# Designs tried in a protein design chat: VHH binders against Imidazoleglycerol-phosphate dehydratase (hisB). Part 11

Target 1, 187 residues: Imidazoleglycerol-phosphate dehydratase (hisB), of Pyrobaculum calidifontis (a3msg0)
Amino acid sequence: MSYRRETRETLVVVELVPGAVAQVETPIPFLTHMVETFLFYAGLGGRVYAEEKRRLDDGHHVIEDVAIALGRALDQLIGDRSAVARYGWAAVPMDDAFALAAVDLGGRPYWVVKAKLPNVAIGGYPLPMFPHWVRSLASEARATIHIYARGRDPHHKVEAAHKALGLALRAAVSPASGVQSTKGVLK
Below, E stands for the ipSAE of ESMFold2; O stands for the ipSAE of OpenDDE; V2 stands for 0.75 times the mean of E and O plus 0.25 times the DockQ between their complexes.

## First folded at step 2 (VHH)

Design s16 (framework vhh_7sr4_2)
Fold by ESMFold2-Fast, scan of step 2:
Structure s16 (fold): chain B 187 residues (1-187), chain A 123 residues (1-123)
Amino acid sequence: as target 1 above (187 residues)
Amino acid sequence: EVKLVESGGGLVQPGGSLRLSCAASGFTFSNYAMGWYRQTPGKQRDLVADIYSGGSTKYGDSVKGRFTISRDNTKNTVYLQMNSLKPEDTAVYYCATDTYIEYEWSGGTYDYWGQGTQVTVSS
């Protein structure tokens, strides 16, 4: 449940604890807020720490590396994929915005993000990086992730998307349901 | 419409040099990572080099120290300088980016590839 990623550009440490409170620290305010939001709705806590070792860009490396490390920690947390529900989805409104997320923890990395995001930054986070964050998370968690978001306010769209993704993941990682009895199982 | 156009390939003697260029259009070039990959018949595409929006680079083990990737955001172009070329560097070289259409972003790998440019190292 713990993962450390260190490169020339960043250091990221992730420790995921189901049911705990998340402590998130990154140099990008909106990334910190979005990761906190995602984890809260996913029912996950623990620690997510990221730092930049040097000034290189507008946050591209940190945003991507946090997604990679978080995805790897999720992959470790999930463990035996036959033991989890695997599928999850959620629809979340946030004022003018609406987001739908669906996940399949089947070991196949794939991603789809359908949203109109302007080329602006919020709290140090260039919004065009959000689809890339989802891509890295999906790749490292070995998950198929679909996100659809609409709305006028881009802050609300991205935040609703993180809430929906969190809730979808929460459902997908829940224990697998099975029916066993001396009578047998219906197909 | 994302478009990537490679150029600069050709035939060169072992030990020679080539510089590949990739002209990009249809997206905010400066905000995205750009990469060079190569493919020989019967093999999967292999990473040659990546360059991130901030200028940091990553190289495949077989080319470290010989190849240099760079970008010019004012020209929307990424370059691959290839030095000390070996016969095993013979391949079709592809420029790639993981970018998006304003309303849709999808994929499990790089979404956009150029047409490729042939590099042949032989006497």
Scores: ipSAE 0.006, ipTM 0.233, lowest interface PAE 9.9, mean pLDDT 83

## First folded at step 3 (VHH; framework vhh_7sr4_2)

Design s09a (from s09 with S104Y; at its last look DockQ between E and O 0.44; V2 from the best seeds 0.00; counts 0 for: pae O 3.3 > 2, unsure alone 62.8 < 65)
Fold by ESMFold2, look of step 3:
Structure s09a (fold): chain B 187 residues (1-187), chain A 123 residues (1-123)
Amino acid sequence: as target 1 above (187 residues)
Amino acid sequence: EVKLVESGGGLVQPGGSLRLSCAASGFTFSSYEMGWYRQTPGKQRDLVADISSGGSTKYGDSVKGRFTISRDNTKNTVYLQMNSLKPEDTAVYYCATYEIEYTYESGYTYDYWGQGTQVTVSS
């Protein structure tokens, strides 16, 4: 599924192709790496392209806009949610770091990130933006996302979280029959 | 476990110099902003100097030009060079760092402190 987002600050193009390899280009190297990682573990490929028309806020707009575009593309790709498992989760270690992600595709957006992160930029990515990336993704994908990450190395924590989120999403979108709700409807 | 251990304090004459060291462990030191704070009895801890992960520095007004903060990422150590010491610099000096603790929808500062090292400037 394809989505284009253009504002005065950024341009983002997302094309999602299940089972393909992702080609990701952004002006922020760590964001590129994290999106590649997320898509790989989600079993999704295609294209994610982002550019800044001007760097005004240390990449904050680009990071959020990529999450928004990915979330919208995911929502459209999933479509009618009566044919998916709805819930998915994964736990991923990376050296001393550990991340757990859980995803509910029931249509109600919510986000939780439980982690301790220093106020530092890694590869041009201000780490305090990671929870906001999760919020924007969850909101636009109409999903509830919980992430827990612990460890000593902030790069490993955030990377493990992206791996876990990808795996959790892959499980949540896996085929299933019937509405997965005791109310007979989602939400 | 984050651990910060200060050393190098002591008694000096006015106009003298000291160099404080803070040995850090339990985290990836090069990714963290480090700071020196000081506290006199009955007062709150005041910022003396801080240094970002990238090496940018900031100083409290009363120490600017006299104190220099630096870091050695290969030794996981932050330093405070204290020159032209005055009796008003007498305090316990603390090494500190912080993280932002995200819990649900909110982020809050979570501070880590050393035990402190006493600096006394007296004639």
Scores: ipSAE 0.381, ipTM 0.750, lowest interface PAE 2.4, mean pLDDT 90
Fold by OpenDDE, look of step 3:
Structure s09a (fold): chain B 187 residues (1-187), chain A 123 residues (1-123)
Amino acid sequence: as target 1 above (187 residues)
Amino acid sequence: EVKLVESGGGLVQPGGSLRLSCAASGFTFSSYEMGWYRQTPGKQRDLVADISSGGSTKYGDSVKGRFTISRDNTKNTVYLQMNSLKPEDTAVYYCATYEIEYTYESGYTYDYWGQGTQVTVSS
């Protein structure tokens, strides 16, 4: 499944392949690492490529656009959601940090991110962008995402969250028989 | 619990100086950015100055060259030295951490603020 997004600010290409190895390239090292981590634990491989045509900010656009592209690619991959588990969750510790993620692929976009983060950048990644990244991903994937992260080290919190989210997504996209809804249909 | 307590405000004549202090507690001070904002009634709260954990500073355009932000990590205190004060600098000055708590359901973020200290520049 492939998705291309190009604006005046960024170019993003996403190709998702279940069970494959992910190749991720972005101009923000920590973003690259987080996307690699997320996809790895999600059991998704393929290619994620992003470049900035214009850098007028602190990486805000490339971070959001990568999330948007990933979300759209995921939405396409998931399809009509008639053969997936729909729900997934995971809790991941990383040294001092602990993260819990839950996903509902029910077709309704929603997000909750609870984490205390400083307004600093790690590897070019402004930490305040993390909730925005989750928002964009949830919106475009038409998924409900809950992230709860705690700890002392911001790096560990964010990374643990990506691991947990990946694992949660992996569970959510697992094969299942029939539409997982008492209503018999999903959006 | 995060707590910020500003002090040092007051009445000063144009051209005068003030030094604001903000005592911080409830978090690892040295790991976070600190900032000063100011607000007048009915107006938005504007950035005056920021200082990163590493000591990098940023200033609002209107205060560049006149104000200096600094921090003492041993005292968990951030300072704002205000020189060459103008009537336009009259406002309530707020100390802020850049520890941000996300209870993010609709795109909102929360910052921690002090109670503010009044600065009045008048002849």
Scores: ipSAE 0.031, ipTM 0.369, lowest interface PAE 3.3, mean pLDDT 89
ESMFold2 (binder alone), look of step 3: mean pLDDT 77; pTM 0.764

Design s09b (at its last look DockQ between E and O 0.01; V2 from the best seeds 0.00; counts 0 for: pae O 8.6 > 2, unsure alone 60.8 < 65, placed apart)
Fold by OpenDDE, look of step 3:
Structure s09b (fold): chain B 187 residues (1-187), chain A 125 residues (1-125)
Amino acid sequence: as target 1 above (187 residues)
Amino acid sequence: EVKLVESGGGLVQPGGSLRLSCAASGFTFSSYEMGWYRQTPGKQRDLVADISSGGSTKYGDSVKGRFTISRDNTKNTVYLQMNSLKPEDTAVYYCATYEIEYTYTDSGTYTYDYWGQGTQVTVSS
């Protein structure tokens, strides 16, 4: 599976391979690390490549476009969702931080991110972009994503959240018998 | 039980106007997005217009500038004002809503959970 997204601002290529090792390259070091973390705990590997063609907004577009591309790639990977668990959740501590993530692959996009984050950048990643990243991912993956993170250290909160999200997704995409819906169909 | 009932369809000449209504029940109407889709036999169902709980609207490219979606939360009704109708607007028009209270897509693509029975719109001279 290969997905390419190119705009005036960015080029993003995503190739997801279950059970493989992820190779992630982006112009934002912390984004790279977070995507690596997310994919690792999701049990997904492959390639994520992003470059900025134009740097106009402190990484806003590259962060958003990476999330979009990942979401679309995930949506393709998940397919008609007739053989997945659909639901997944995980709670992850990281020192002072605690994060809870829950995922519904029911085909309806929705997001909730509850995390107090300061308006600072870590490794080139503006922390206020994290909810936006989750929103974009949920939207394009056609998934409901809830993330709750607490703690003192913003780095720990965001990283714990990515770990929890990955684990939640891993559970959600786990094999299951039949469509996990009382309606018999999912979007 | 969620129920959507369309009305207002019919036969109209090119350039004419119709106003579709969708009466909704079985859920907190004001909290949900509402949409109109249309479908011809053998073709896929296409988005005509969508309106969020907050009143934000989105339109299919082919109907922009001609159609207007609106809602009256006091009547649990969503409307589609169709002006400057064309033969290619002929279709069964369906009212739709989501099962969840809020949805968002960056691409603007939606798949609704509940549909009405549809109302036939025929544009012909």
Scores: ipSAE 0.010, ipTM 0.227, lowest interface PAE 8.6, mean pLDDT 88
Fold by ESMFold2, look of step 3:
Structure s09b (fold): chain B 187 residues (1-187), chain A 125 residues (1-125)
Amino acid sequence: as target 1 above (187 residues)
Amino acid sequence: EVKLVESGGGLVQPGGSLRLSCAASGFTFSSYEMGWYRQTPGKQRDLVADISSGGSTKYGDSVKGRFTISRDNTKNTVYLQMNSLKPEDTAVYYCATYEIEYTYTDSGTYTYDYWGQGTQVTVSS
């Protein structure tokens, strides 16, 4: 599945191919690394390309627009939500860090990130933007996403969170029978 | 109610020493990691030093070898011994505990870190 998003500030192109290797290119090295990690653990490849047309913030538009494009491509890829497991979760350690991610593909968007994220940048990425990335992904994928991350190394915490989210999504999109709701429908 | 009160700041000549103290109350001090941070006008707060509940320490690169963090669990106090002070060490120094995690949600952003009011350290050249 593919999606192109072009604004005054950015251009983002996403193509998702299950089982392939992802080719990710963005102007923010840490964002590139995190998206590669997320897609690898989600079992997704293809292409993610982003560029900045204007440098008016510290990468805020690029980080958010990549999440938006990924979320819309994921929504397209998932298709009929009655055919998937709906819930998925994973826990991932990285040295001192630990991350837990849980995903509900029931169609109701919501997000929770519980993590201490210092107000610093790593590889051009302002760490407080990670929760906004999650928000935009959840909204456009029409999913509820919860992330808990603990540890002293902020790089490891955020990376572990991307690994956990990838694995959680992989589990949630796995095939299942019947509607996965006690209400009998998904919204 | 969690309270952190810094003291010991002041004016010092380059090369001098200063010892900061942070008195803590309202929580089980011995179970929490404690830290010192500093801020100059127009900049974000930077980590100076932290100390775990078990006594393990970490330092910012610019202060390593010159500053020493310690804690006294019987007095609920964390200290920062600052030696060989330089003009670039001039800042407001904050005591903090960081076992409390930030929560981000559609309902808003919630922060659970506790900070003191800060104590000014000025190193005149």
Scores: ipSAE 0.014, ipTM 0.415, lowest interface PAE 7.2, mean pLDDT 85
ESMFold2 (binder alone), look of step 3: mean pLDDT 76; pTM 0.745

## First folded at step 5 (VHH)

Design t01 (from s09 with S104G E105S S106T G107T; framework vhh_7sr4_2)
Fold by ESMFold2-Fast, scan of step 5:
Structure t01 (fold): chain B 187 residues (1-187), chain A 123 residues (1-123)
Amino acid sequence: as target 1 above (187 residues)
Amino acid sequence: EVKLVESGGGLVQPGGSLRLSCAASGFTFSSYEMGWYRQTPGKQRDLVADISSGGSTKYGDSVKGRFTISRDNTKNTVYLQMNSLKPEDTAVYYCATYEIEYTGSTTYTYDYWGQGTQVTVSS
C-alpha cells in the first residue's frame, strides 16, 4: 500500500509492507526514530520518506504531513474493515515510563492523548507536536486512538507511546477471529 | 518525582553579588525549560530569568544587565548570577520548571517549584 503527498512545503512518500523492515528518512531525527519505532511494533515495513521544500518551516509541516500520509497509507492497508479484528490495545513500559494505547478501526476518526510533556524539542521534534501527530494519523486512518502516557523522562514517555500504538494497531489489523460486526455495514 | 533544591542565598550589602544554584532531579533536566522567580511578602511571584533547553534566555526588565542565568546539563543545575544588587532585589528566590498536558483541545500547565532561598540586600 502506497501514498504520495506533495505540497508547497513538503514531499512525503509512504509505502507500507506487512512483515518487511522499515526504511524511514525524514529531516527530523526524533520523528524518524518514532516512526521507525511505531512501524516496527506495528509489524509494518516498507518506506517512509519526507523532505522539506522550504527553509522557513519550523518542522510543523513535516510532522503533520508525515502523520497524514502514514494515516492515508494505513487506511488503504486496512481495506475491508469487516475482515480485521478492529480493536487493539497495548501497555508498554520503558524504564520510568508507561504508555497505554487503544485503537478502534471502525471508521470513526477520534483522538485522545493524555501525556504531560515539556515545551521543548528533542532531536528537532517539538514535543507539543506529538498530540497533533496522533490527531492527524487518527483522522486519516479513520480510527479512534486513545493514548495515556506517564513517566519522568519525556523521551521514554513519547517512545513508549509509539511502541504501544504500534502494538495496538498490530492487534487491530489482525484477521477477524472474534465476533463479527452487528451493523453489517462498515464505512 | 520533580525535585528542585535552591542554595546560595544570604545577606549582602547594596552593590554586592550572589550566585544562586538550583539542583534538579527526578526528570530529564536537559529537556526542560528552567526559570528563576522571586516573591516578596504580599505580592505575586515575578519572573527573574528563564533559560530554554537550547540555551535561549529571557530576563525581567528590572534585572536586565545585572543578572545572568545559565545551566549545566552535566550537573543538572541552573544558576543565577546576581550582580550590582539593590535593596529592591530582596525576596525569596524560587527555581521552577513546568510541563504541559494535552487532553483533546485543552492544555494544562503543571508548575514545579523549589522551596526557595532568601536573598536580603541591606546595609
Scores: ipSAE 0.020, ipTM 0.469, lowest interface PAE 6.4, mean pLDDT 87

Design t02 (from s09 with T103E S104G E105S S106T G107T; framework vhh_7sr4_2)
Fold by ESMFold2-Fast, scan of step 5:
Structure t02 (fold): chain B 187 residues (1-187), chain A 123 residues (1-123)
Amino acid sequence: as target 1 above (187 residues)
Amino acid sequence: EVKLVESGGGLVQPGGSLRLSCAASGFTFSSYEMGWYRQTPGKQRDLVADISSGGSTKYGDSVKGRFTISRDNTKNTVYLQMNSLKPEDTAVYYCATYEIEYEGSTTYTYDYWGQGTQVTVSS
């Protein structure tokens, strides 16, 4: 439920509490907003704190390190993978934008992000970093994550994707109603 | 779908001026980098000028000091003001923007182009 990651470049602390309100603090405004959005729709709260030990221009390290720490905290929260629903998906509209997310908590790290994004920064967050954020989250949570997003407004597109991912994760971590694996024992 | 429509091209004498306009639709214009490129027959497209969503500009060496790129986000339009035109500025001028698409760990860059507008500098 909790994880601390410290490198020469960043410090990230994550504590996940189901049903609690989330307190998110990072040096990148849009990252803070997207993590808050993801956690809210995932039904998770607690604390996400990130700081940069050095002044960085594009936030690359803190964006990735937040995803890594969040993914590891999530892996710990999931625990026994045979006890959860495992699969979840959600389709989320946001004005012009539409996002579809699907998650498999079977222990296989993989990611697919299909979204057309301009090479711009929103609130200090270079949008090309969004697929890297998903990659790091999927790798550390030991999850397969598929995201498809389309729309005219890149802010709406990325925000809808975080909402969809949150809802998909919420479904995937819900208690198992029966046998969830056709292979028997989960990885 | 991204749509770009150029206007303002024409015939002008050396030393003259022209202002090109590019009307954009089908995307959130204010969030996209916009550029002007030019092409002469048998050659690749060459960067003339680009402007970021934040207003930062970049120019090709041959046009610095003579051309000015600007944008009006309320009108979804990018402009190219061309001053002190030379015969070697004769080309088809294209308005452009781009997107990066992700598929797994692979990235694809998609360039979107207008139809072009002819600029001829001749006596």
Scores: ipSAE 0.035, ipTM 0.448, lowest interface PAE 5.3, mean pLDDT 87

Design t03 (from s09 with E105G S106T G107T; framework vhh_7sr4_2)
Fold by ESMFold2-Fast, scan of step 5:
Structure t03 (fold): chain B 187 residues (1-187), chain A 123 residues (1-123)
Amino acid sequence: as target 1 above (187 residues)
Amino acid sequence: EVKLVESGGGLVQPGGSLRLSCAASGFTFSSYEMGWYRQTPGKQRDLVADISSGGSTKYGDSVKGRFTISRDNTKNTVYLQMNSLKPEDTAVYYCATYEIEYTSGTTYTYDYWGQGTQVTVSS
């Protein structure tokens, strides 16, 4: 499924294909790396393209708009929410860092990010924008997302969080299982 | 677990110089903004200088042109070079860093402070 978002500040194009290789291009190196990481662990590929039309901030608009477009594409990809497992979670270590993510695709947008982050930009990505990225993703995907991360290295914390979120989403979008009705009769 | 240890304070004559050092441990120092603050008797702590992970600096108006903040990421140390010291620079000097924690609608700032080092400018 595909989604295109164009504003005065950015252009973002997302096409998600399950099982494919992801091609991610954004003007922010760490954002590119994190989105690629998220998609890889989610079992999703395709294309994510973002460009900044004007330099109005420290990447705030493009980070947010990528999350919005990804969330919209995910909402379209999920489709019938009764057909998926709905819940997913994962715990991921990365050296000193540890992240836990839990996702509910029940159609209720909500977010919680509990991570202590320094006020620093890594690869052009101001780390204080990470919780806002999760918020936008959760809002547009109509999902409840909880992320908890700890560690000494902020790069490892944020990367572990993206891996955990990817794995949690992969579980949540898997086909629904359970007791099927013994009926199944077509009249 | 964040630990900051200041050194280099002391008694100096007006017009003298001192170099303060702050040894940091327990976090990836190179990714953190570091600052120096001072507290004079009966007053609140004031920002003296700060330095970003990228090396950009800011100074309090009273010390601009006289003090220089710098960092050495290989030694996990931040420095404050104090020149042309005045009696009004007498204070306890603190090294600091901070982290930001976000929740669903609330931002929390966690400040980490060293123990402080006394600087006295007098005869």
Scores: ipSAE 0.336, ipTM 0.693, lowest interface PAE 2.8, mean pLDDT 89

Design t04 (from s09 with T103V S104G E105D S106T G107V Y108T; framework vhh_7sr4_2)
Fold by ESMFold2-Fast, scan of step 5:
Structure t04 (fold): chain B 187 residues (1-187), chain A 123 residues (1-123)
Amino acid sequence: as target 1 above (187 residues)
Amino acid sequence: EVKLVESGGGLVQPGGSLRLSCAASGFTFSSYEMGWYRQTPGKQRDLVADISSGGSTKYGDSVKGRFTISRDNTKNTVYLQMNSLKPEDTAVYYCATYEIEYVGDTVTTYDYWGQGTQVTVSS
């Protein structure tokens, strides 16, 4: 599925293909790395392209617009929510860091991100924007997302969180169970 | 766990100089904003200087032109060079850093402080 978002400040194009390799281009290096990481662990590839027409802020608009476009593309990709497992979770260690993510694709947008972050930019990405990135993704994908992350290294915390979110989403979009009988009858 | 240990305080005459050091451990120092604060008798803690991870600095009005903050990311240390010291600079000086957390739209700041080092400017 594909989605295109153009504003006065940015252009974002997303095309998601299950099982493919992701090609991600954004003007913010750490955002590019985090989106690549999320998609890889989610089992999704295709294309994510973002450009800034002019730098009017510290990357705030492009970070949010990428999350919005990804969320919209995910919503289209999921389609019939009764056909998927709906719930997924994953716990991911990364050296000193640990992240837990849980996702509900029930059509209800909500978000929780519990991670203590320094007020710093890594690779052009102000870390206080990470919770807002999750919020935009959850809102547009119509999903409830919970993320808890701890650790000493903020790079590891945010990266572990993206890996956990990817794995949780991968589980949540898997096909719904076909087992309907408590007596376990198979044909 | 964030640990900050100050050193370099002492007694100096007016017009003298001191260099404070703060040794940091338990976090990725290069990614954190570092600051120096001071507390004088009968007063709350005031910002003396801060330095971003990228090296941008900010100073309190009373110390501009006299004090210089710097950092050495290879040594996980932040410094405060204090020149032209005045009796009014007498205080306990604290090294600090912080983290922020979002729960929904609520922002919470978590401050981390060193134990402090005494600077006394008198004859």
Scores: ipSAE 0.204, ipTM 0.596, lowest interface PAE 3.7, mean pLDDT 88

Design t05 (framework vhh_7sr4_2)
Fold by ESMFold2-Fast, scan of step 5:
Structure t05 (fold): chain B 187 residues (1-187), chain A 124 residues (1-124)
Amino acid sequence: as target 1 above (187 residues)
Amino acid sequence: EVKLVESGGGLVQPGGSLRLSCAASGFTFSSYEMGWYRQTPGKQRDLVADISSGGSTKYGDSVKGRFTISRDNTKNTVYLQMNSLKPEDTAVYYCATYEIEYTESGTTYTYDYWGQGTQVTVSS
């Protein structure tokens, strides 16, 4: 399961392998860290590679294109949506920060992110791009994603959000429940 | 809770200098954009200068070349060095930072955090 996206602005290659170690390379350090974090908590590994063909990094294209490619690879990985649990959620504390994520893999693309984020960049990643990253991921994965994050440290807020999203996705992609008998459910 | 405390204001003669300081607490200072604004009675607050987490600066046209904004992330402090002061610089000076909340469909809300202000008076 791999997806390759090449435009005049970027090249992104994603290969997702359940249970494997993730190897993530992007030109934006904080994006690399956040994608690694998301995949680790999602129980997914493999390869995520991104490069910008433009010398000066404005961040927008590669952040968005990585989310698009990840979403497409997730859609391919999920396959038959009737075979997965579909719903998942997680609540994750990280020091002063707390994040809640909920995911519906029902094929309806939608996103909600409620987080107070300063208009600053961490490791080359403008934090206002995080909601847009979620939007692109949700759109291409055909998922509804809700994220709520609070805390004083914006690094902790965004990192807790990626951990929560990973755990929620891990639950949502787990196999559907066992056979329901006439007297109850067998699992 | 975000707390911003300004100091360094006062009375100064035209052509003089002042250095304003803003001590910040309750947030990860090094990750936030910091700004200085000023307000004269009956008018809105105007941007004097801002500085990004990475050190990029922007100045209001009336102060460019005379004022310098800087930050010290080890002290959680932002500074405004004010040179060649003019009577028209008389105002209350505010330190500020902000956060943005995102909701469905791209609707955003900006939450501004302001200090109490410090008075700068340049005698005519």
Scores: ipSAE 0.000, ipTM 0.232, lowest interface PAE 11.8, mean pLDDT 84

Design t06 (framework vhh_7sr4_2)
Fold by ESMFold2-Fast, scan of step 5:
Structure t06 (fold): chain B 187 residues (1-187), chain A 124 residues (1-124)
Amino acid sequence: as target 1 above (187 residues)
Amino acid sequence: EVKLVESGGGLVQPGGSLRLSCAASGFTFSSYEMGWYRQTPGKQRDLVADISSGGSTKYGDSVKGRFTISRDNTKNTVYLQMNSLKPEDTAVYYCATYEIEYTPSGTTYTYDYWGQGTQVTVSS
């Protein structure tokens, strides 16, 4: 499971390995931390590498391109969508913050993010970019993603959201469960 | 916990001035938008003034040119300077902070907390 995205502005390489440790390197410290968090709680590791060939904005291109590359790598990893649980959700507290995420891997790209995000940057990450990051991820992973987050501390709020999304994805990619009905088993 | 404490209300003559203060605690004040709203009995709350984390301001039509909103991030306080007060400015004034809702169809501001309010009475 590997995906490479190169544009005039960025280069992003993603390789996802279930159960492995994630090695994440991006030019934006908070983006690196959030991607590490998401992957850890999703039960995914491997490598995420991003670099900027030129800085034309406040990291808009690299934030978006990382989400696109992750989404494409996830689409490859999911593979046969009939073989997974498809639906997943999680609720995660983080001190003052609370986040709820729900995911449908049914092949329909859609996103909803309900969160107050102040117009500030944390570790080089403009927080208003978080809904855009979710949009790009959902679009490329061909998933419906709903995130609700509240809290006072915006760092806790965004981090709780990434943890919740990771756990929801982990549930959604698990093998389909239920009673097996084969000719020789449940007669 | 989020706590907003308003002060500075009182009784004033028409044409007078008052300065309201809202002391905030329990959140990273400098990162949040702050607003002032007012309510008279039997009416809904109306926007008086709003200030972003970056200092951009917005005013209700009835107070433009008379009121000024400002903030002091070192003191976690938002202010409303009210000049040329009129009897119709009589109301309970509330301090509020914002929650922003993002959807595929757009972005909506909502208030996640209100202070207890401070009474302003303009009477001859």
Scores: ipSAE 0.000, ipTM 0.164, lowest interface PAE 13.5, mean pLDDT 83

